# VH-VL binders against Peptidoglycan synthesis regulatory protein ReoY 2 (reoY2), part 11

Target 1, 183 residues: Peptidoglycan synthesis regulatory protein ReoY 2 (reoY2), of Halalkalibacterium halodurans (q9k656)
Amino acid sequence: MGKWVSVAEKRQFLKWFLTQQLKRKDAKRILEYLLQHYHLLEQVMFTEEIRGRERTLVISTLQSDEPGFAFYLYRRKIEDPIRALGELQANPADPIYLILHFHGKAQNHQYLQMLDSESREYIKRFKQFQAYKEETDSLIEAVLIENEKKMLLQQIDEALDLKDERRFKDLVKKLQELDRRSS
Below, E stands for the ipSAE of ESMFold2; O stands for the ipSAE of OpenDDE; V2 stands for 0.75 times the mean of E and O plus 0.25 times the DockQ between their complexes.

## First folded at step 1 (VH-VL)

Design p8 (from p1 with heavy chain G54D R97T L99K G100Y Y101S Y102G D103S S104Y S105Y Y107E P108F; framework fv_pimurutamab; at its last look DockQ between E and O 0.04; V2 from the best seeds 0.00; counts 0 for: DG spot H54, pae E 9.5 > 2, placed apart)
Fold by ESMFold2, look of step 2:
Structure p8 (fold): chain C 183 residues (1-183), chain A 121 residues (1-121), chain B 107 residues (1-107)
Amino acid sequence: as target 1 above (183 residues)
Amino acid sequence: EVQLVESGGGLVQPGGSLRLSCAASGFTVSSNYVHWVRQAPGKGLEWLGVIYSDGSTDYGNEFTSRFTISRDNAKNSLYLQMNSLRAEDTAVYYCATDKYSGSYYGEFDYWGQGTMVTVSS
Amino acid sequence: EIVLTQSPATLSLSPGERATLSCRASQSVSSYIHWYQQKPGQAPRLLIKDASNRATGIPARFSGSGSGTDFTLTISSLEPEDFAVYYCQQRSNWPLTFGGGTKVEIK
């Protein structure tokens, strides 16, 4: 990462994050500890990637589908926040990578500015994919509706040619319903 | 030799403002954590706030709205701007350095001599 | 914030006597307590860091102990220059806080 995030910025954001309900309530103790120990907070780096060769904390709010708490350190996964806190206290000068899962993260400008470049790129790609998917789904629906209209109009012409009054009335009803849905 | 020298204290009326200075020598203010601490006459010590090495600041809860810590790296100096002063702000004001040393931190190794602020009608 | 309560408020002793000063925290601070000495008209002087580590240049007669919530500063044999006010300070939680002080005075 080519930009430093100040201790004050990290403190401000984590205080806000703690106003939310956590999936694992005792993980709150780790964030509160970081807020009160500025030498540890200086070592915190926000990311979206688990760093297998470094210390990585994962903490999630209630609205997230992610695990509530995990701590990764060199091939170990620790799911007990109290044990994880002991590891942080034992190595206060080492980097602390922090992954936060919370509602609205992709639209949170303050959070995105604090992320490393790889994590920002990941979130940017996710936003682009979601926008593309919504556009594609809308276009597919419009094409399907238009093709159905064409088929109904052809069938109406056939019913008129054959003087089939019952079929004609049924097809006109279907066309009217399709026009209502697509208006 | 590390030295810290506070100045700018004096007599001020309630509601007034005052700017204190802390001139540092023997170390670089931008490479250290520097704090302001005060002591009312006959009372104990009270932490006011800190300016971090990166220039950001934090304050004690009671001082967030009225006091501002700033730094001038070119002059190797710090400042405490105090506004809306009250009688209870009467105190000796110190600046103190917090040099991180391995796993030790939050210790005030060097203090200035202090500057007296008196808030009285 | 963490409140530090020092006792006694005043300790009256003679040179050569042993002084024992107490500092109690309102919640656990582990070993993250510093001790300072302050003489009249002077700034505080750091004595002990993290409960038991003497700062550079501090005589061996000063020692600290304790963990959790209860901490002690001991001066094994008082010298004339040791009559001063002593403060504890915690670094466990923001904001940093000081105790109210113990005055060690000549009996």
Scores: ipSAE 0.007, ipTM 0.535, lowest interface PAE 9.5, mean pLDDT 84
Fold by ESMFold2-Fast, scan of step 1:
Structure p8 (fold): chain C 183 residues (1-183), chain A 121 residues (1-121), chain B 107 residues (1-107)
Amino acid sequence: as target 1 above (183 residues)
Amino acid sequence: EVQLVESGGGLVQPGGSLRLSCAASGFTVSSNYVHWVRQAPGKGLEWLGVIYSDGSTDYGNEFTSRFTISRDNAKNSLYLQMNSLRAEDTAVYYCATDKYSGSYYGEFDYWGQGTMVTVSS
Amino acid sequence: EIVLTQSPATLSLSPGERATLSCRASQSVSSYIHWYQQKPGQAPRLLIKDASNRATGIPARFSGSGSGTDFTLTISSLEPEDFAVYYCQQRSNWPLTFGGGTKVEIK
């Protein structure tokens, strides 16, 4: 289920990850332990999905909206990193799935290369969703601009009918500003 | 009995290349982490790099561009390819291994006798 | 990254005397320090693992202590074969690093 990643790649990435500020300082101890005990690091596989039957560690940086730490094993959720570390030490030959949450993860090519195909598809779909959301937000702004233009045009017509030169000039300036923003 | 035997050292000109060999007996190189450590005459020990059980490699920062570690599982041997050699690369080169015993990395239980590389004109 | 500073550089002692060797790390290495002995013309020999655990076959006169940044190797009563260079090494952080060594020489 997991993707084979070389020990060298995992070592290099986790060394970098530990330069980031974690939400849970005691979760750092687990990652440091993995880097001091490579027999455990060999069992690590990166993923984006909590595994129901395998050990899954979730560790998040301060910039992430995700919880700082969780350890899942057979449907149980353990929130104490020290208890999780004890379980890893007790069963050193079993796979360890690792989910890391950090700013820029979707654009981090080194991290993406370590993910299995299912996790990579999840990240790809998330990027597509974010792009659609950004496009939708831009469309909403465009609609608001067009609605304000219509209102300004009506007010300009009224100012012309009333021969209100000052109001006409003010409204034309506002319309010119909106035209620049919509271009 | 675990034994490591280095060979391939000698005199080489600055800018030259040399390949060192480390022959292992009593254990399988593909089941262990095997390191290269060097020592300049009258100086201390310097860790150079490692080849992990999965065949991937890591090097100290100053060695990444000029040195390559590889292995031949059929011959139960590992190699250190050294390129663009400089006078400061003059040293005894050791291969060393730790036991993959369930808790240790970088615990050098076994060392070869070393092979001397001299870089001079 | 982690620099290990060994002191003194040289100890001149007589057989039967106590030797105390220091190893200081530039940042905490917890207890992940190993000690090696090297005699002229020979490869290093592992003495102490993870600060205080004597390696297989190492005589009881060798002992290690310390944690964090300050570590000590003690030889309670020097034998003639103990005159050698001693190195500390850390395994806490990549890359692995060694200290500069302490030479224990006969007075």
Scores: ipSAE 0.533, ipTM 0.777, lowest interface PAE 2.3, mean pLDDT 87
Fold by OpenDDE, look of step 2:
Structure p8 (fold): chain C 183 residues (1-183), chain A 121 residues (1-121), chain B 107 residues (1-107)
Amino acid sequence: as target 1 above (183 residues)
Amino acid sequence: EVQLVESGGGLVQPGGSLRLSCAASGFTVSSNYVHWVRQAPGKGLEWLGVIYSDGSTDYGNEFTSRFTISRDNAKNSLYLQMNSLRAEDTAVYYCATDKYSGSYYGEFDYWGQGTMVTVSS
Amino acid sequence: EIVLTQSPATLSLSPGERATLSCRASQSVSSYIHWYQQKPGQAPRLLIKDASNRATGIPARFSGSGSGTDFTLTISSLEPEDFAVYYCQQRSNWPLTFGGGTKVEIK
């Protein structure tokens, strides 16, 4: 179940979104139409998921990795915004699910507030996953550095035992470089 | 230069079928919005339908069941299949398109010369 | 569908006179109205785009105005070649629709 969002809030956000560069320029026509027609805008629900039976618009900015435009209608994918607009016009009373892809959407508070509960949860989980991944990667890197350091120290010790001055100097240099890199 | 040339018009009996062709040059039909518009003798213009870049189509409400728009990309041509023709379908049939690819302005910048279809017993 | 009503049906004027043609939409179409000129035996020609923008090659004597539901095509000074039928067309909603046309004829 989607969170109730006022038409005013939707309008404000979409106006902002329209200032962004869209991958599909002609998709702007849809958004403009929605802004001009209160009854349609009222039916707009912001989401992050495509659900099989939901009439869903997907619009992306240039900064997104997602396709510029898609309209899902009863499992049919329409890639022409004008065609999609026609459908919206023909069925103005039906719900409109809108997925927007733009840079920083996960951090956009206004957008997040308009999302349905499931979509918010999805984004939350995604953020958590990213955070864990980052942490894991950092830990792995730290472990690798530590292991490398241990190896260097062992080699240094060996060089000392063998009275290999050249090798010692080289290894110390490597260790110093590693320390600088890890700091 | 953009050019549209309609063909296939002629005399047909009521209940008959006819397929009109629109040969395009100077632009790619699959990259533009191409429309069919007709005009009955001494009457105004009537929008019949459109084929979109993705190959999908839309029609006027009264034409959805009888008319079908298609295209052949290889031939860079558009077609209008008309079935169950009626006397009131007598008209000059035009294909028309927007000059801008990738943008829709719902305007008809380019028109063919039209082809006359006469439905009569 | 959006119904476009053009008035008058026929406008009789002399060369040099100002022509004012009206197009009224049954509902708001914003500025998404185009105007076409059609001469006998010819296909229509686009004159004005989106209410007020002259198409390429259209003389300055042609102008369009309006928004919402009421639109006007103006010919500031009629030339002999301007006597024709003029149509408005909306692109706001599907299906696309044309007005009934205004015939500008010589008085």
Scores: ipSAE 0.027, ipTM 0.608, lowest interface PAE 4.0, mean pLDDT 90
ESMFold2 (binder alone), look of step 2: mean pLDDT 90; pTM 0.925
ESMFold2-Fast, scan of step 6: ipSAE 0.374; ipTM 0.707

Design p9 (framework fv_pimurutamab)
Fold by ESMFold2-Fast, scan of step 1:
Structure p9 (fold): chain C 183 residues (1-183), chain A 123 residues (1-123), chain B 107 residues (1-107)
Amino acid sequence: as target 1 above (183 residues)
Amino acid sequence: EVQLVESGGGLVQPGGSLRLSCAASGFTFSDYYVHWVRQAPGKGLEWLGVIYSGGSTDYGNEFTSRFTISRDNAKNSLYLQMNSLRAEDTAVYYCAREGYTYEFGSDYYMDVWGQGTMVTVSS
Amino acid sequence: EIVLTQSPATLSLSPGERATLSCRASQSVSSYIHWYQQKPGQAPRLLIKDASNRATGIPARFSGSGSGTDFTLTISSLEPEDFAVYYCQQRSNWPLTFGGGTKVEIK
């Protein structure tokens, strides 16, 4: 829900964010204004979703594929940062929803803890997907190793039946190497 | 000119409650974050919590359940409500203003302090 | 929580001598250390912000340095007014924490 984020944490994060290269340099003025006016910073909520009837600022770094700046107010989109700043100044007590796009956002712990519940759930699912993909890749490797062991065991049985001592020794050595790899 | 003055300290019995006040003058109180810091006799400084300009708060882990910070911007006043007091809470309590700069300078530094008010928890 | 360890606990020196005070953090705090001076019976006074930036009105004899986990407050030549307890404070992580203090006393 993001309601438990201290202003201190928001301030530290935004100061770091402003060290990044923004797609729209004039959007920097809005973030600077928020940092200079502590009362407004208290109204800031970090989110990943544009709010239909709330004020939503979208600001992106140069490394992001997202648009550089947008300010959403009700059913309108404002693309001029100066006009957006005027709206923030006119209504200082209203909530301000902030969407920041930057490289490594999904892995940035400080940013993730500042997000509202809906945004946190989205990122949690993304992390679960990454973990699942890694586990799936590991399971595929394990299956391939087990299949190779089964084939080697069948060949060992055949060599034993044919009383081929050299082949038996070579296959056992291959099985030992495979066991070492799977441990 | 710029001042913070604490009041409300005194002797209180274990298990009791006490409310401290901090009066601000000489600056626009509503624009500033204000902290409470305490110091036990002969010991070091311990950060208690902060209240932001709009009234939201953050506390040290030991204080969240028993202590509440509030402010009244119209009266230029800061408060600390202390409940379920223990002998370990005996200390001088300071209110302190957080300074700020418009050039992304230092954060969480306390540039103006009150002279403190002594709270003694004893039977 | 981040623990700040100040050393020595007490530093006994004469006026005119150089004082070097240490503050060590239990984990990296970047440059996010502030220094305060406290005289007996008085409130603390801000000296240095973010490791090395002197607060307004603080004499040039006070300087701060360090980054990461090791920080130093230096007083180049002690004046009688400088005999006090000095505290470091970190702003790198919640909760805010102070060191245990270093007392600079006259020999």
Scores: ipSAE 0.005, ipTM 0.462, lowest interface PAE 15.7, mean pLDDT 82

## First folded at step 2 (VH-VL; framework fv_pimurutamab)

Design q1 (from p8 with heavy chain G55D; at its last look DockQ between E and O 0.02; V2 from the best seeds 0.00; counts 0 for: pae E 15.0 > 2, placed apart)
Fold by ESMFold2-Fast, scan of step 6:
Structure q1 (fold): chain C 183 residues (1-183), chain A 121 residues (1-121), chain B 107 residues (1-107)
Amino acid sequence: as target 1 above (183 residues)
Amino acid sequence: EVQLVESGGGLVQPGGSLRLSCAASGFTVSSNYVHWVRQAPGKGLEWLGVIYSDDSTDYGNEFTSRFTISRDNAKNSLYLQMNSLRAEDTAVYYCATDKYSGSYYGEFDYWGQGTMVTVSS
Amino acid sequence: EIVLTQSPATLSLSPGERATLSCRASQSVSSYIHWYQQKPGQAPRLLIKDASNRATGIPARFSGSGSGTDFTLTISSLEPEDFAVYYCQQRSNWPLTFGGGTKVEIK
């Protein structure tokens, strides 16, 4: 389930992560503990999925919308980093799943390489969805603008036929504004 | 009895390369985190780097581009490849390890006797 | 990186006297300080682990104390074999760092 990641790679990433401002400063102590006990780093696996039966640590930076800290174990949620650290110390040979939330995570190549295949696929699909959403929204707006232009042109023609100078000027202004929006 | 023995030191010209060896006996190097520490003449100790049980490595910031740590588990030995040597790399080089697996990082119960590297014209 | 400052640089004492060596860290290292003894021409020898725990085979006259940023190594009554250089080392943060050393020499 987990991807193989070397201890050096985990250490380098976590050391960088600790330069960020964390929502929970006491959660920093857990990461520092892992960095000081390399045998525990061997048990760490990066993931995007909370694992109820296995130890899952969630740690977030200030810029993330996610909660600052959570530790999941046997479908329980522990919100105290000190208590979580005690659980890690009691069972040093068991896997530790780590979810990190930080700004730019989906674009962070080093982080993505450390994720298991399911987590990488999730982020890949999320990025594709965001790109598609933006593309689709832009296309829909372009169609709406074009339809409004056609309607305005028809109304302008009608105003010309009726010799309505005020309406003609108002409609021309609206058309010019739509042209500005589409450029 | 646990023993570490360094070898391969000597005189080298600036810009040259040198490979140091650290032979272990009384324990298996593949089971331990093994470090290199150096000491310039008349100066203090400086941590250089470590090799983990999975063969991945970490170095002090000033060493990452010039120094490489490796191991040969069949020979129960550690190596330090040093490239682009400078006068300030003149030092006694030690290998050091923890007493047993599960000890805290950097708790050096065992040291070799050191090997002298002199970088000079 | 964490800088460790040892003081004094040199301590001149006679056998039988008490030696007190200081190690100060540039930021908190909790209790994660080790002490080493080094005699001329020899490799360092681990004395004290994590501020206050004597390593295997280390005589009771050696003791360590402190937490946070201020640490002390005490030798209650110097024996001739204790005249050496002493180094503190932190394991709190990467990279590992050593102090500059305190030389304990005979008066």
Scores: ipSAE 0.064, ipTM 0.615, lowest interface PAE 5.5, mean pLDDT 85
Fold by OpenDDE, look of step 2:
Structure q1 (fold): chain C 183 residues (1-183), chain A 121 residues (1-121), chain B 107 residues (1-107)
Amino acid sequence: as target 1 above (183 residues)
Amino acid sequence: EVQLVESGGGLVQPGGSLRLSCAASGFTVSSNYVHWVRQAPGKGLEWLGVIYSDDSTDYGNEFTSRFTISRDNAKNSLYLQMNSLRAEDTAVYYCATDKYSGSYYGEFDYWGQGTMVTVSS
Amino acid sequence: EIVLTQSPATLSLSPGERATLSCRASQSVSSYIHWYQQKPGQAPRLLIKDASNRATGIPARFSGSGSGTDFTLTISSLEPEDFAVYYCQQRSNWPLTFGGGTKVEIK
């Protein structure tokens, strides 16, 4: 079961979310409707997973890699936001699970506070994974830079041995540029 | 002006099939909920099914196996394929749509004049 | 499915009189009831949306009320053109369903 979140908190967050550019523009109608109807908003629970028979809305911003809109109803996927809205209207007392995809959601404090415990853990793991990936990428980049430096230095030595002034100057310039990039 | 025109009705034998058409004008069928509703002679209205903007459909419980709703966007038309027709399927068949896509669901603001289907041996 | 029961089946009244039509749902449909008028040889016409909202072009003499399971369509003062069959319809659950209708006839 998810953490209890006040309607006010939900409203505030959704208002913010609506300022984002949605992949499916017509999906905003759903969110607007939720904001206008307190009884529906009370039933909204923020999550990161589609579970079982849960009535689940998925809405994504342009910056997300996820589909713009999906509504899962008893394992049926509805891609029409208006249809989804109709269903919500018809069954206002049923829980609404809402998955939102937007840039920086893993760092969005307000969003994280509204998520259920399982979803929070999911986000936490995701953040950790991203951190590891970033670290790994940085390490790889560092190794590549070092290798390039080694190569340049060898070439510089060769240029010196051959008394190739032009090549020497060019290589030194490249090395200096590489050093600037790595600092 | 929104207009719906049903066609394809007629006499058919029990067990036969019939495809009805609904030609729409004044709106785009792919953007609205369009329904089929029938009315047996001297009887009430019966909802048959709906087609959504994503081409998915829902049907009344009794019709899921025999009736199929489809759409041709190029022709701005809807179809009702009826199979295994029975005497009880004798009715005027209407197509109907909502006025607005978005605010309300499951209302019929616009109706065609209907097409009569008679199932008889 | 949700069953809508309309009563009375037939209502005989004179022009100028008040008409009260009832629609009862087998389960709660919140306010998701529509009312239609149908005259002989014509398609139905939407009158009221979601229990109490008049459709475009519908005269003020038509009004709807109710929530949950019990709904009412009221015609404050019957005009000659109001004698017709009236249907309620729910959109709360699939499948959509209609009531059996109430015939308002001239006394």
Scores: ipSAE 0.022, ipTM 0.607, lowest interface PAE 4.6, mean pLDDT 90
Fold by ESMFold2, look of step 2:
Structure q1 (fold): chain C 183 residues (1-183), chain A 121 residues (1-121), chain B 107 residues (1-107)
Amino acid sequence: as target 1 above (183 residues)
Amino acid sequence: EVQLVESGGGLVQPGGSLRLSCAASGFTVSSNYVHWVRQAPGKGLEWLGVIYSDDSTDYGNEFTSRFTISRDNAKNSLYLQMNSLRAEDTAVYYCATDKYSGSYYGEFDYWGQGTMVTVSS
Amino acid sequence: EIVLTQSPATLSLSPGERATLSCRASQSVSSYIHWYQQKPGQAPRLLIKDASNRATGIPARFSGSGSGTDFTLTISSLEPEDFAVYYCQQRSNWPLTFGGGTKVEIK
């Protein structure tokens, strides 16, 4: 956390971030307020950790799986951006930790340069975990598709034994859709 | 199954106003993102804006002062109010759905057939 | 806002030929580019999602590639129904923007 980031660098990145759609639209008021106040921007520190004894803002774009907005203030969690802005205005001298969630974070060189080493390692491990999860999910999906196919074939055999032509036709349509999904 | 139908287009004089409607069926407008997109004759596509579940909106930079998007959940419809119309607003206007599944947005799988707005003296 | 530049503006080819369409972004959009096909008098049709993923029901002759700022749509062997205008669109940043289009026309 000892790496100095200029206010100009923070301003440039936050302006870019604001071009993206936020999950919580009114959270943009907070970022716009920071952009207008040099002394607040100077105290902004980009991180990936909620700092329990410090003020931490969490703001997410629509493409992220994370919550859209949260403000951690000592022992409180504030989920209303307007109330959070009021707390920021009331305590302008305290450090501001900022967690941003957006698509492509691990490949964004400008963002990574502003993080401390602990946060950069977290993103690296998260990227590795996501790759493993995607591989695992692909294998699980293939197994689920194969099991559903086996069940459909058994049900088709049952429909043939019972001479249920409508059930047979419906099951064959389902099997055709399943084959399309597995292509 | 999914259907979007625009209406309300027509001939309008410069400086006039027009309200377009987009009636949706096969999905709920309050739980999906529906956008307005336009295309001037012989030109490309231009995104106009979107309305969110809390009734807030985002617009393309040049449309924030003259265009307003609104929604009527009971009629499963949304509207585009256009004021101070200019000749360059002559276009086919589409509504298109950003059908949300998971965390990905901004892909328009379904479009209406469009409604033509002509701004001419 | 992100400007998408498509080239060429017009591509004149015969059925059976390979079409290669370019889309260049003014800044990185990662892989968040979609491709659409539009025929006269019709609404656009989604072809490719997020640079390389074919939309449901799109034939295998359509493929997309690229990341960052340079993207390509390829039609491996043109069929008569493929002569149309093609647009790229980015979904990385607000406002959403489209390219100017590439018309693929019969030679």
Scores: ipSAE 0.000, ipTM 0.456, lowest interface PAE 15.0, mean pLDDT 82
ESMFold2 (binder alone), look of step 2: mean pLDDT 89; pTM 0.921

